# Designs tried in a protein design chat: VH-VL binders against c1abc3. Part 17

Target 1, 185 residues: c1abc3
Amino acid sequence: MAAGVQGESVARNYAEALLVLARKADDAEGWGALLRQVADAINNDVNLSRFLESPRIAAEQKSVVLSKALGDKVPHLFLRFLQQLVKNRRQMLIPAIATEYETLRDAASGIVHARVTVARETGDEEAKMIAERLSKATGKTVVPHFAVDPSILGGVVVRVGDTVMDGSLRRKLGMLRRRMGGTRA

## First folded at step 4 (VH-VL; framework fv_recibokibart)

Design g42
Fold by ESMFold2-Fast, scan of step 4:
Structure g42 (fold): chain C 185 residues (1-185), chain A 123 residues (1-123), chain B 108 residues (1-108)
Amino acid sequence: as target 1 above (185 residues)
Amino acid sequence: QVQLVQSGAEVKKPGASVKVSCKASGYTFTDYYMHWAKQAPGQGLEWIGEIDPSGGSTNYNKKFEGRVTMTRDTSISTAYMELSRLRSDDTAVYYCARDYDFWSGELGYFDYWGQGTLVTVSS
Amino acid sequence: QIVLTQSPGTLSLSPGERATLSCRASQSVSSSYLHWYQQKPGQAPRLWIYDASSRATGIPDRFSGSGSGTDFTLTISRLEPEDFATYYCQQYGYSPLTFGQGTKLEIK
């Protein structure tokens, strides 16, 4: 299940928080790979997806299952990150969070992901030209992701990934603590 | 003035259960994870598990999973650790300890400890 | 499970001497997840050094922590009588969270 524009912003905030923890663990790459594995499991396993999405199953029960399945297989704070998502009813955003995490990692390496909305299906040659033009315009390596919307009437809409601002990350984590917790500090 | 005050010493027979309490004061109880650790006589520290006091979620050391249950009562800022099916090798001092705020950016260390509760298991 | 091995098990020194305590992990541990605690007989452990090198509040500057990967060290530049205690290292990287077996620092 894909996230909307609002869910995309929330997913980016979680991805930023996770990247801070992953960098503190000296393993941003490994944490990204684990997050991608969890995202893929949710996307491809209908039983897992239904279990995590079900409002009839308590958050505490979902957290227990995560602890039993992943507890000693992943970094401890990575497990706690997943459990905080469950606590806040945000576990279905994990695929979006994984995509935003990858975008942030790529931005740090001079690679930027762009969402490109086009009026009609784009061929391989046209896709390559768009990527090359965006890379030249931004001075970075741009990886485009295409969506089709006939209503834009021959136009093209481009959204380019955000720049990571390390100076604000502690403040962002503090804000997420207040938002992710049931009661504000 | 953060304080963690644990319940008093217990003497139990093999097969019984023991429930140790840890009463917190001087901070917002639900903002910090609470951990439990075991120290057998003359030995080092062994982690038992943790609880999120706000959500109630727990993570246990597999060695104790199935025998340990951690709970809390937010109305009295108290955490509990119950150990069942006691054996003589469960004789130990049990400590509660506060984990620093998960999202504060300085995470994952035990900044305040309770005074310890001696549990003796003997026939 | 990450095993932390502390050496020596017992270290006998006199006040004024330098002490070096080792903690070795069976797997690589981020310095951000390696901590040291001091424990005196009959007392609860107390946080001493966190994130491998940061002194906890109130801890004298004669204490320093260092290390990365699998090898971590706690150093006391000039021992004072109150420093004689057992020191435990701890990792927070992976479950179960684990402690070393401790190094007992004793007078003699």
Scores: ipSAE 0.774, ipTM 0.901, lowest interface PAE 0.9, mean pLDDT 86

Design g43
Fold by ESMFold2-Fast, scan of step 4:
Structure g43 (fold): chain C 185 residues (1-185), chain A 122 residues (1-122), chain B 108 residues (1-108)
Amino acid sequence: as target 1 above (185 residues)
Amino acid sequence: QVQLVQSGAEVKKPGASVKVSCKASGYTFTDYYMHWAKQAPGQGLEWIGEIDPSGGSTNYNKKFEGRVTMTRDTSISTAYMELSRLRSDDTAVYYCARDYDFWSGEGYFDYWGQGTLVTVSS
Amino acid sequence: QIVLTQSPGTLSLSPGERATLSCRASQSVSSSYLHWYQQKPGQAPRLWIYDASSRATGIPDRFSGSGSGTDFTLTISRLEPEDFATYYCQQYGSSPLTFGQGTKLEIK
């Protein structure tokens, strides 16, 4: 299995391939939802995670179990996709593939994802205002993903894709948080 | 030229097993999925299942699951379908058919074998 | 299981006439996963139309496929003697992969 930047690149390649098939199926949204469900199951079901990761269980055996469990419940080529991941020992990348798939779909719709690092947990109203301001600044629909870092003694850090947002926008977001009763910078 | 050549007709008793072969030529055997379909006398086509010749993974129609086993031998470019615990209603022509791999994004049966008649009679 | 229902079961026409064959799916099927096969007695099926509307290599232009969702059609604009055969639609969207029961096109 690949890790770090290499793992992200591999995950994106699988996400791109799946999105092509999902579009042919006229259901990019539904396939994305199924992929997210599988990713969440791997993250939250210890028995499933151990089964898929175990080197003592042959790839063919894992493939058979997937076929029996999911064969009639998911699109045929979606099942084949999961089996290809198992064949290539990439099944543990499913959570990363799901995230890349969501990012690709959002980019096509003028939607971009931003990582917003804050000193304390953000409430729903504050999150909505931050998303609105980022959307206005970029001219796109921004979906914020919040990370809490208590080591930040004030302010906010915003990253859109591979680009850290300019100082002007960061300062405006910092002011917004302070005005809403957040941590002082 | 792509060809799928199947084994000859079989006559079996109820409860026996039959193994039909499909030998591929004219292309890289492991680059395409292989499917099997059943056609009872005077009836339409029914999908039995598929095999990925590269990885050996299979997907079966649940109607045949538990009685069907699909395998392949890459050294001779041959796919096999074994059907066990035969019943009279298994009397049919069985076809193999070639399908594109996952990465092509295609999903249709572009070449078919000539068919193998399996007769189940007491 | 997606059930494909073809109509009519038998269509009796003369050479030179137009034929329209229907395939109805019990639930929505992407056009990219709806295909048609032609079969003559004693022969294996042959891919005829793929992705609802694309003719397979060598198939005459008098054949056309159309449709989306649950309703698909195979049309032959002017029948030739060699066109009389059984036509099957097939879906590839959901497992198990399924075929319609066939429409037999026969000479009057």
Scores: ipSAE 0.758, ipTM 0.888, lowest interface PAE 1.0, mean pLDDT 87

Design g44
Fold by ESMFold2-Fast, scan of step 4:
Structure g44 (fold): chain C 185 residues (1-185), chain A 123 residues (1-123), chain B 108 residues (1-108)
Amino acid sequence: as target 1 above (185 residues)
Amino acid sequence: QVQLVQSGAEVKKPGASVKVSCKASGYTFTDYYMHWAKQAPGQGLEWIGEIDPSGGSTNYNKKFEGRVTMTRDTSISTAYMELSRLRSDDTAVYYCARDYDFWSGYEPYFDYWGQGTLVTVSS
Amino acid sequence: QIVLTQSPGTLSLSPGERATLSCRASQSVSSDYLHWYQQKPGQAPRLWIYDASSRATGIPDRFSGSGSGTDFTLTISRLEPEDFATYYCQQYGSSPLTFGQGTKLEIK
């Protein structure tokens, strides 16, 4: 299930809580890697995704499966974190939480993640140019994450951390995309 | 003010089951995890597992998994630990202990303990 | 499983003396997840030191905890008669949660 504006805010709150626990464990990097592994499993394993998403399967049953599968393989409070997500019916936000966690960690290292909504899929060269332009505009190292929304009519919408980029920068990025998206042989 | 009061001593035969209770008072029962620990005569402490009284989720030490079941009744602020297929080496004092654990202030340590319940397994 | 090894197993001292109790972990444990409990015969354990160095409410200042990584210490600067008990360290970092085997502090 895709995360809306409320899901984005909720995901950030969970990411912040997990990062506090991970820092107390002296292993923010390791916990982030584990969270990314869980997120990737949900995205790539259709049976796991359906099991976790199913409203016919009780939260307690999902929690028991997590405990048996992960038990002593992850930090104890990390297991509890996943079980709390299941209890609150937020387990499908795990991919969004992983992205927010990475954004929070990178911010401490001068790296900022940006959500870039574009009208069509972006090629590698175009993505690199957008990242460089955003890094120049913000004075930080910006890692862009692309989402496609054909309804924005060739424009671009950018959100860097908690800051929405102004119309001038968005217009320049849109123009760059249109220029690079010209007719190809 | 905070108290954890456990059920009385039990004597069981090998193969039987025992269910120990831990009644909490003086705090909001669902805000704290409840843990169970085993202490065999003259020995140290061994963690058995935990339960989230709010959601009912449990995590067990694999040594006891398959034989232990933890439950709670929020209407009477009571946690339960049931141990099945009892063996002579299950003879021990069993303790419940609370652990403060919620989103705004995780403090994972056992700040209050029950008085203990002696379970004797003998033929 | 993280194994916590306490030494010595038994420490025989007189009131007024200094006691030093060791807890060594088989793997690194964050200090925020290392705790000490005191237990007297016939009684339940009591939280004594949490997060390696913080005294629980009501615990006298003669008790101090220290250490990080794999080596943790509980120190009693000047023993009082009521301090003779068994002390257990505990880790909360990895499942299963584990305790050391205990150090019995007994009167000489």
Scores: ipSAE 0.704, ipTM 0.869, lowest interface PAE 1.3, mean pLDDT 86

Design g45
Fold by ESMFold2-Fast, scan of step 4:
Structure g45 (fold): chain C 185 residues (1-185), chain A 121 residues (1-121), chain B 108 residues (1-108)
Amino acid sequence: as target 1 above (185 residues)
Amino acid sequence: QVQLVQSGAEVKKPGASVKVSCKASGYTFTDYYMHWAKQAPGQGLEWIGEIDPSGGSTNYNKKFEGRVTMTRDTSISTAYMELSRLRSDDTAVYYCARDYDFWSGEYFDYWGQGTLVTVSS
Amino acid sequence: QIVLTQSPGTLSLSPGERATLSCRASQSVSRSYLHWYQQKPGQAPRLWIYDASSRATGIPDRFSGSGSGTDFTLTISRLEPEDFATYYCQQYGSSPLTFGQGTKLEIK
């Protein structure tokens, strides 16, 4: 599935919900590593990718395969999370969800990701200077991601992501349930 | 008033299959996962597996995988657990139980009354 | 799988006494994923304490749960006759979900 603005927003919502579950389990790092492993498997295993993407294979059948492959190897709620993605036909967003999860964890640790648009390609030394400047300005460790747009006149445009919110576990899960399947207030 | 009502006691021969039902009432059946647990005579509880009544997705304890099948019928708010190739150590009370939270799945807040399955020759 | 070991297997006490029931996990369990159930003979289990320390609806305040990591405790400050039952701990963090073998609270 092609990731657009809609896909990026949905991926962030799933990443936020997963992080809430992982924190409840006291293992945000381990869940992040597992999510990255699943994302990498989808990106690198052609057979797995085709199986998950195929509209000819029912969601229930995909869920059974996930349960048999992962059931005893991952936390119980992590398996449920993957199965809910399949149920909602969002399993192809897993790589985007992994990236959003990593960004959220970095933000919580004082590390933020910034999109830096520049007029010309940036050398290693310039990239380091930009990162140091942004880190000083924000009081956090900034990891820059560069994009080139020759049309900009000012030489650089910076977008920094939002801070992670530590809302109640119940509130965030309620929001996820309403967005994905149930219509509960 | 939430209720889970299970089917009656069964006596089966070794090698047969048994299908236990659990009829839910007093809540939206598809909003809560349903679990199944086994309790052999004089023993503790053992988790068999779970089903998402909305999507039909199941997760089984590896010990029972290959012998257990969980299904549901949303039109009558009923969950089923079928156990095949029965042996004497399958003699037990089988319980269905509702999971408190649809998404997080945390604990079992309501239980059926139990169904005694006896496997004897 | 995570093995939950409850001790003692049987605890014989009189009404009015304090009871302390232990549940030890073979590996670390989040407090949010350890629960206690009460079961009386011939009855289904009933949720008693969830998330290690929260009392289920209707459960008297003489019951309290505590612990973290691998060591969890259910305490009854002053036993009443209706409290004599078998108590099971259960973890929800790792698959398969597992229960302890139970502690039977019996009247002396």
Scores: ipSAE 0.461, ipTM 0.779, lowest interface PAE 2.7, mean pLDDT 85

Design g46
Fold by ESMFold2-Fast, scan of step 4:
Structure g46 (fold): chain C 185 residues (1-185), chain A 123 residues (1-123), chain B 108 residues (1-108)
Amino acid sequence: as target 1 above (185 residues)
Amino acid sequence: QVQLVQSGAEVKKPGASVKVSCKASGYTFTDYYMHWAKQAPGQGLEWIGEIDPSGGSTNYNKKFEGRVTMTRDTSISTAYMELSRLRSDDTAVYYCARDYEFWSGYEGYFDYWGQGTLVTVSS
Amino acid sequence: QIVLTQSPGTLSLSPGERATLSCRASQSVSSSYLHWYQQKPGQAPRLWIYDASSRATGIPDRFSGSGSGTDFTLTISRLEPEDFATYYCQQYGRSPLTFGQGTKLEIK
């Protein structure tokens, strides 16, 4: 199937693992901000993106550059997280991981993201009304993301993408570790 | 049965380099980070850096960066720390130490230590 | 860098007494990244307490750790002769990883 589908699932797993570590560090907000900064740098700096993606550059060399650039400026385990992504050739998933991380944090704060499919483009007032109604219905703050699909004819289709943290986050970290080639468990 | 065994004492002249080894046994060498720490005579502990034995990636204390190189040989489960351009204040016992399991949520402490290697720098 | 300051530098007590060792960080450190090591003369350090309050395997229950933020404490409820050693706190939150200067626990 498409690599993007697998990437979405893998990104969610990395985001969940990172959030556990960030909460253990008492700084989920700060780690999220750092991850977004790294994601934005990859998205906006073509030279950085090419350097990280290049199969001609060894993972160890990429990790050394990360260590020199970020070493004392970020939490130590955050640096290790980035280096583990490089080792597993998952560094290009960082933007997707950042988005999943933000979704997880928003869910924990009572903020949820909803995809709202409409038959016609919505104006600002209609968008505000939809957001307010969904927030009232769910008891949470809903941030709508609109898509237009004329085929739905009438009505509105709402999908709330949920990344729920289950009771076995340690099992998820174990699965991620095994997927990285560590077979200790 | 986890054991870290370090190489023997070294005496070096200022400006020379020294390479200390740390041989691991009793566990899967590539599953645990290895750290190095310095302890000058009568002083406390100072972190030098770490290596991921599986990927080879390293992170160094800036104080030693440019003079320290950490490597490993997975075929013999051995980690190495090389310190160059030695000065008299590099005289110390150097320890290797194993970092507890990464990704399990228990990482960040040194559960087993080598016996130490005394490096003396004198003319 | 995060500086860890231990107090007192030397603590002179007798067996049977209670010992309280302090470790203060120059900035906030998660309890999950604050650890204690015991070192006896001529020996390598040994993990004693991890994650601020969890005893390492084989460590007697007279040892307890506590604290959060910038203030951490290692307590020995009733000293035994084998407890006299130097104790170091360590943080793993930021590079460079750092240790306190140590508290030497000595007899009288």
Scores: ipSAE 0.782, ipTM 0.900, lowest interface PAE 0.8, mean pLDDT 85

Design g47
Fold by ESMFold2-Fast, scan of step 4:
Structure g47 (fold): chain C 185 residues (1-185), chain A 123 residues (1-123), chain B 108 residues (1-108)
Amino acid sequence: as target 1 above (185 residues)
Amino acid sequence: QVQLVQSGAEVKKPGASVKVSCKASGYTFTDYYMHWAKQAPGQGLEWIGEIDPSGGSTNYNKKFEGRVTMTRDTSISTAYMELSRLRSDDTAVYYCARDYDFWSGYEDYFDYWGQGTLVTVSS
Amino acid sequence: QIVLTQSPGTLSLSPGERATLSCRASQSVSSSYLHWYQQKPGQAPRLWIYDASSRATGIPDRFSGSGSGTDFTLTISRLEPEDFATYYCQQYGSSPWTFGQGTKLEIK
């Protein structure tokens, strides 16, 4: 994760702004793919990551390098978006922004992402059952993202976007997890 | 409040160069792209290029690339366009224009224009 | 490059009449990147309509813009004397940014 809870909120704001621009350009899918490519480059190229993160390198210098590397290869407003992130010292949020952008696009297509906090790690079969149950409950295709928090002591917390799920569904998911872990040792 | 004030008219000989200035006031100079456009006598508008005043990066219309250079001086909020190897068909009014606020409007259009600078290329 | 063709080149009308100005693009342009400017002799162009249909600040409601794809229109429902000027369409969808050749509105 490139950022904490406050960084995730900021990343969502930038993702929403980029999606507005992409929709005006009639290419939300293409812009999302470009953003994912940039995010992956930052995650996988240590030299690029170090260059962008360095406080010794001026924002203006970073913007010039981005313009030379990407200028002819991406839409003009997409390049401007990246340069504004550099100007605002938010360029290290790009991977988080890409994830939030994908979440927003999926929501518009009837696909929603859910944060599922569990007391212990999920197995593949359990993860699939949780996804199926959440999809049925919401009437949408749900992609679950799991986090482990032992402090919830065998419960489960589900957030779909910014919405916390009803306690009844949370209890049913908790009971399913206990059966998988308790009865089968 | 927002103003773009350009330098005065110029008369140049063929083969010379000309440098036109555009002084911005009433806004944060580095937050908006600056564009340059050409209008020959009695003709329409032609885009020459743009500069990001923050980073100094430029993008030129291929028709002018190799003869045009755009620069800026952030200490005096002024953009410059230099056109070299002047020809008779470079006789025109040259305009600077501000790009709309990227963050607030999410559009690219020229919301404020300078008054224009007449450049005459003659013997 | 995207070529914008405006028609007619000159439109001669009287105050009180309706004016319809056309701008056709050589390839599709998102409406979010199609803008119109008004220019009077000896003056700089002024932003008039942006995003194909949105009036710039201070522009009277008798002006409207419409269109999508390759066909865009600027309409003036009831001409006033101050409306006689040259109107240029512009695309900002693909570099180089281009303008149409202009439609001159002149008094009959």
Scores: ipSAE 0.000, ipTM 0.499, lowest interface PAE 11.8, mean pLDDT 82

Design g50
Fold by ESMFold2-Fast, scan of step 4:
Structure g50 (fold): chain C 185 residues (1-185), chain A 123 residues (1-123), chain B 108 residues (1-108)
Amino acid sequence: as target 1 above (185 residues)
Amino acid sequence: QVQLVQSGAEVKKPGASVKVSCKASGYTFTDYYMHWAKQAPGQGLEWIGEIDPSGGNTNYNQKFQGRVTMTRDTSISTAYMELSRLRSDDTAVYYCARDYDFWSGYEGYFDYWGQGTLVTVSS
Amino acid sequence: QIVLTQSPGTLSLSPGERATLSCRASQSVSSSYLHWYQQKPGQAPRLWIYDASSRATGIPDRFSGSGSGTDFTLTISRLEPEDFATYYCQQYGSSPYTFGQGTKLEIK
């Protein structure tokens, strides 16, 4: 979606801003954990999701509810960040911001995230094999995130940041998936 | 450049329905809420309702609830407002207006308006 | 529903004078959700001031907005001929969103 691609860029900008604030507070890890908790609450609680998404509920009321729910449980600047998202009506980007924040932190630690598009769902053993191969190829610790696209018919497409893996590695991973019965073709 | 172009004037009899269109161009149609407002001759503006063009979710002013239906067609970037069971006091210019930009963080103001559609209800 | 009352209903002034237009809300409205529109006869409304005090693109410095809570004001420091129009305030703080009845600024 054009809207989805634009949202990823905006989410990254907010994640970068939050990471700057978290580092000034000397608690990048703790802020990341809090953000993940908020993101998971939005993803798992239908009532909370509908409340935050509703155009009938004023941004002011949403901010007050966040203040009462989180109040003294989170750092003041973290709460202010969430209220700023609500003021800008970007609170539904919180799950995307959490994912971008985690990606930024992991990159600083030599951990990189890869999007692996496969033709069929991947079993646990195959997932470990793919992660090992990508870690060897990049010289970093790779955390794979799997997406299924039946149209690639037995292939595999790997994206690490802005880099798409070359055809040689893609073919080798495709061959491994076929040998393990993880593809349609 | 952003443009909202509305359908032409309509003359209807009491009890009929009218469907006004608003064609958007110059921006990503699904990224901005669309509002509809009414202005009776010589009177002020009255908010009718809003639609999120992405999900199709609507929120109507209770005064018009049960008589108004808002829809959109994303393939042609067009929003629609249908008002049924027309009465003489529905005679007005109807406006569509673009509101919220999810990416700009704007706060519920109507930055671009259609030219208006005059609907006359007469016996 | 929040009722917005504008005063005066009609304001007759000459070019060069200062204009002060009031908008009073029946309930408290955050300044972030109070906006002003200008409308000339036969034309659609045009966004003029948003978030109580921010000028929309292309709006001259002579226009300023202020206020909080229930009392909001649109001020024109030195009227120009093109400023004579009807001005509407609008609240976005709660549904249904509402407009004031308008203040018509006319040439004396």
Scores: ipSAE 0.000, ipTM 0.451, lowest interface PAE 15.9, mean pLDDT 82

Design g51
Fold by ESMFold2-Fast, scan of step 4:
Structure g51 (fold): chain C 185 residues (1-185), chain A 122 residues (1-122), chain B 108 residues (1-108)
Amino acid sequence: as target 1 above (185 residues)
Amino acid sequence: QVQLVQSGAEVKKPGASVKVSCKASGYTFTDYYMHWAKQAPGQGLEWIGEIDPSGGNTNYNQKFQGRVTMTRDTSISTAYMELSRLRSDDTAVYYCARDYDFWSGYEYFDYWGQGTLVTVSS
Amino acid sequence: QIVLTQSPGTLSLSPGERATLSCRASQSVSSSYLHWYQQKPGQAPRLWIYDASSRATGIPDRFSGSGSGTDFTLTISRLEPEDFATYYCQQYGYSPLTFGQGTKLEIK
């Protein structure tokens, strides 16, 4: 099943949690590469995808297989992150989480993606001017993605990627868990 | 107050299995990971593995993989470590230790059990 | 696995002296995943310094931790009699979680 708008929000929360942990590990780039490798494996290996998706296989069994396959090859908390996804039955969101993680990393490096809704089709020169103006307004390099919606009556609606929250690691992870509906027993 | 109380000393023959318990009190058992570590006589500490008491998920040091099994009973806040096919070099003090969960942002062993001496002798 | 090498293996000093204990990792470890434990004979280890430099609850300010990457240090500015024990460093970055072989502080 494809991720809906709620799935995208959940994927963003998991990507934010992973990025916080990766920064604590001083290796946001390496963790991003590992997450992309896992996402690509799920997308390209039908047997792996079916194993992870199957409701007939218990979460604990999937977790054991991940531990045996990856345990000494990835950072310990990265393994725990994957096991947390399996525990919450969110493992099929890994490709979406990888994409959100990459978007967050781009934003941190001064590159942001913006969804720009315009009332009518724009030419190449107008698109370039909009990108330049948004880059100046934000102090970052903005990559615009255009959509047309005539109902906005000639206006422009801009949605820039998610803002990363500054704060302590413990507080941020707690907040992300609550936004995802996570609880402690 | 947080306490981890381990089962008493065991003497086992080579080839036997031993199951050590660690009873937790003073906190919510399922909110913290439980680790097990080995200390052979006069030697340093060696990590055996961990269990998430909430989900039952385990991660083992590959050196012990196939011989160690970690379980828990949430109704009595007790974690267990079973080590099978015992050898003389398994003679050691075994410790349980509490660790924070994934969402806490802390990853260290803040409380330890008193230790359980396991002697493997023929 | 990440190997943690502690030096010296044994450090013989008198009360009042400064102690410097080293822990070297075979590959880079984040400071957030490097911890120190104190162990006295017949007792369980006790968390002493976490995240390379933070003192655990109740630990005197004469103890300090520092370091990053592969080189970490535990310093005791002025030894007290109760400080003579074995100190272990530990990494939490990669499985298996590993400890150093320990540095034993003993009275001269």
Scores: ipSAE 0.804, ipTM 0.912, lowest interface PAE 0.7, mean pLDDT 87

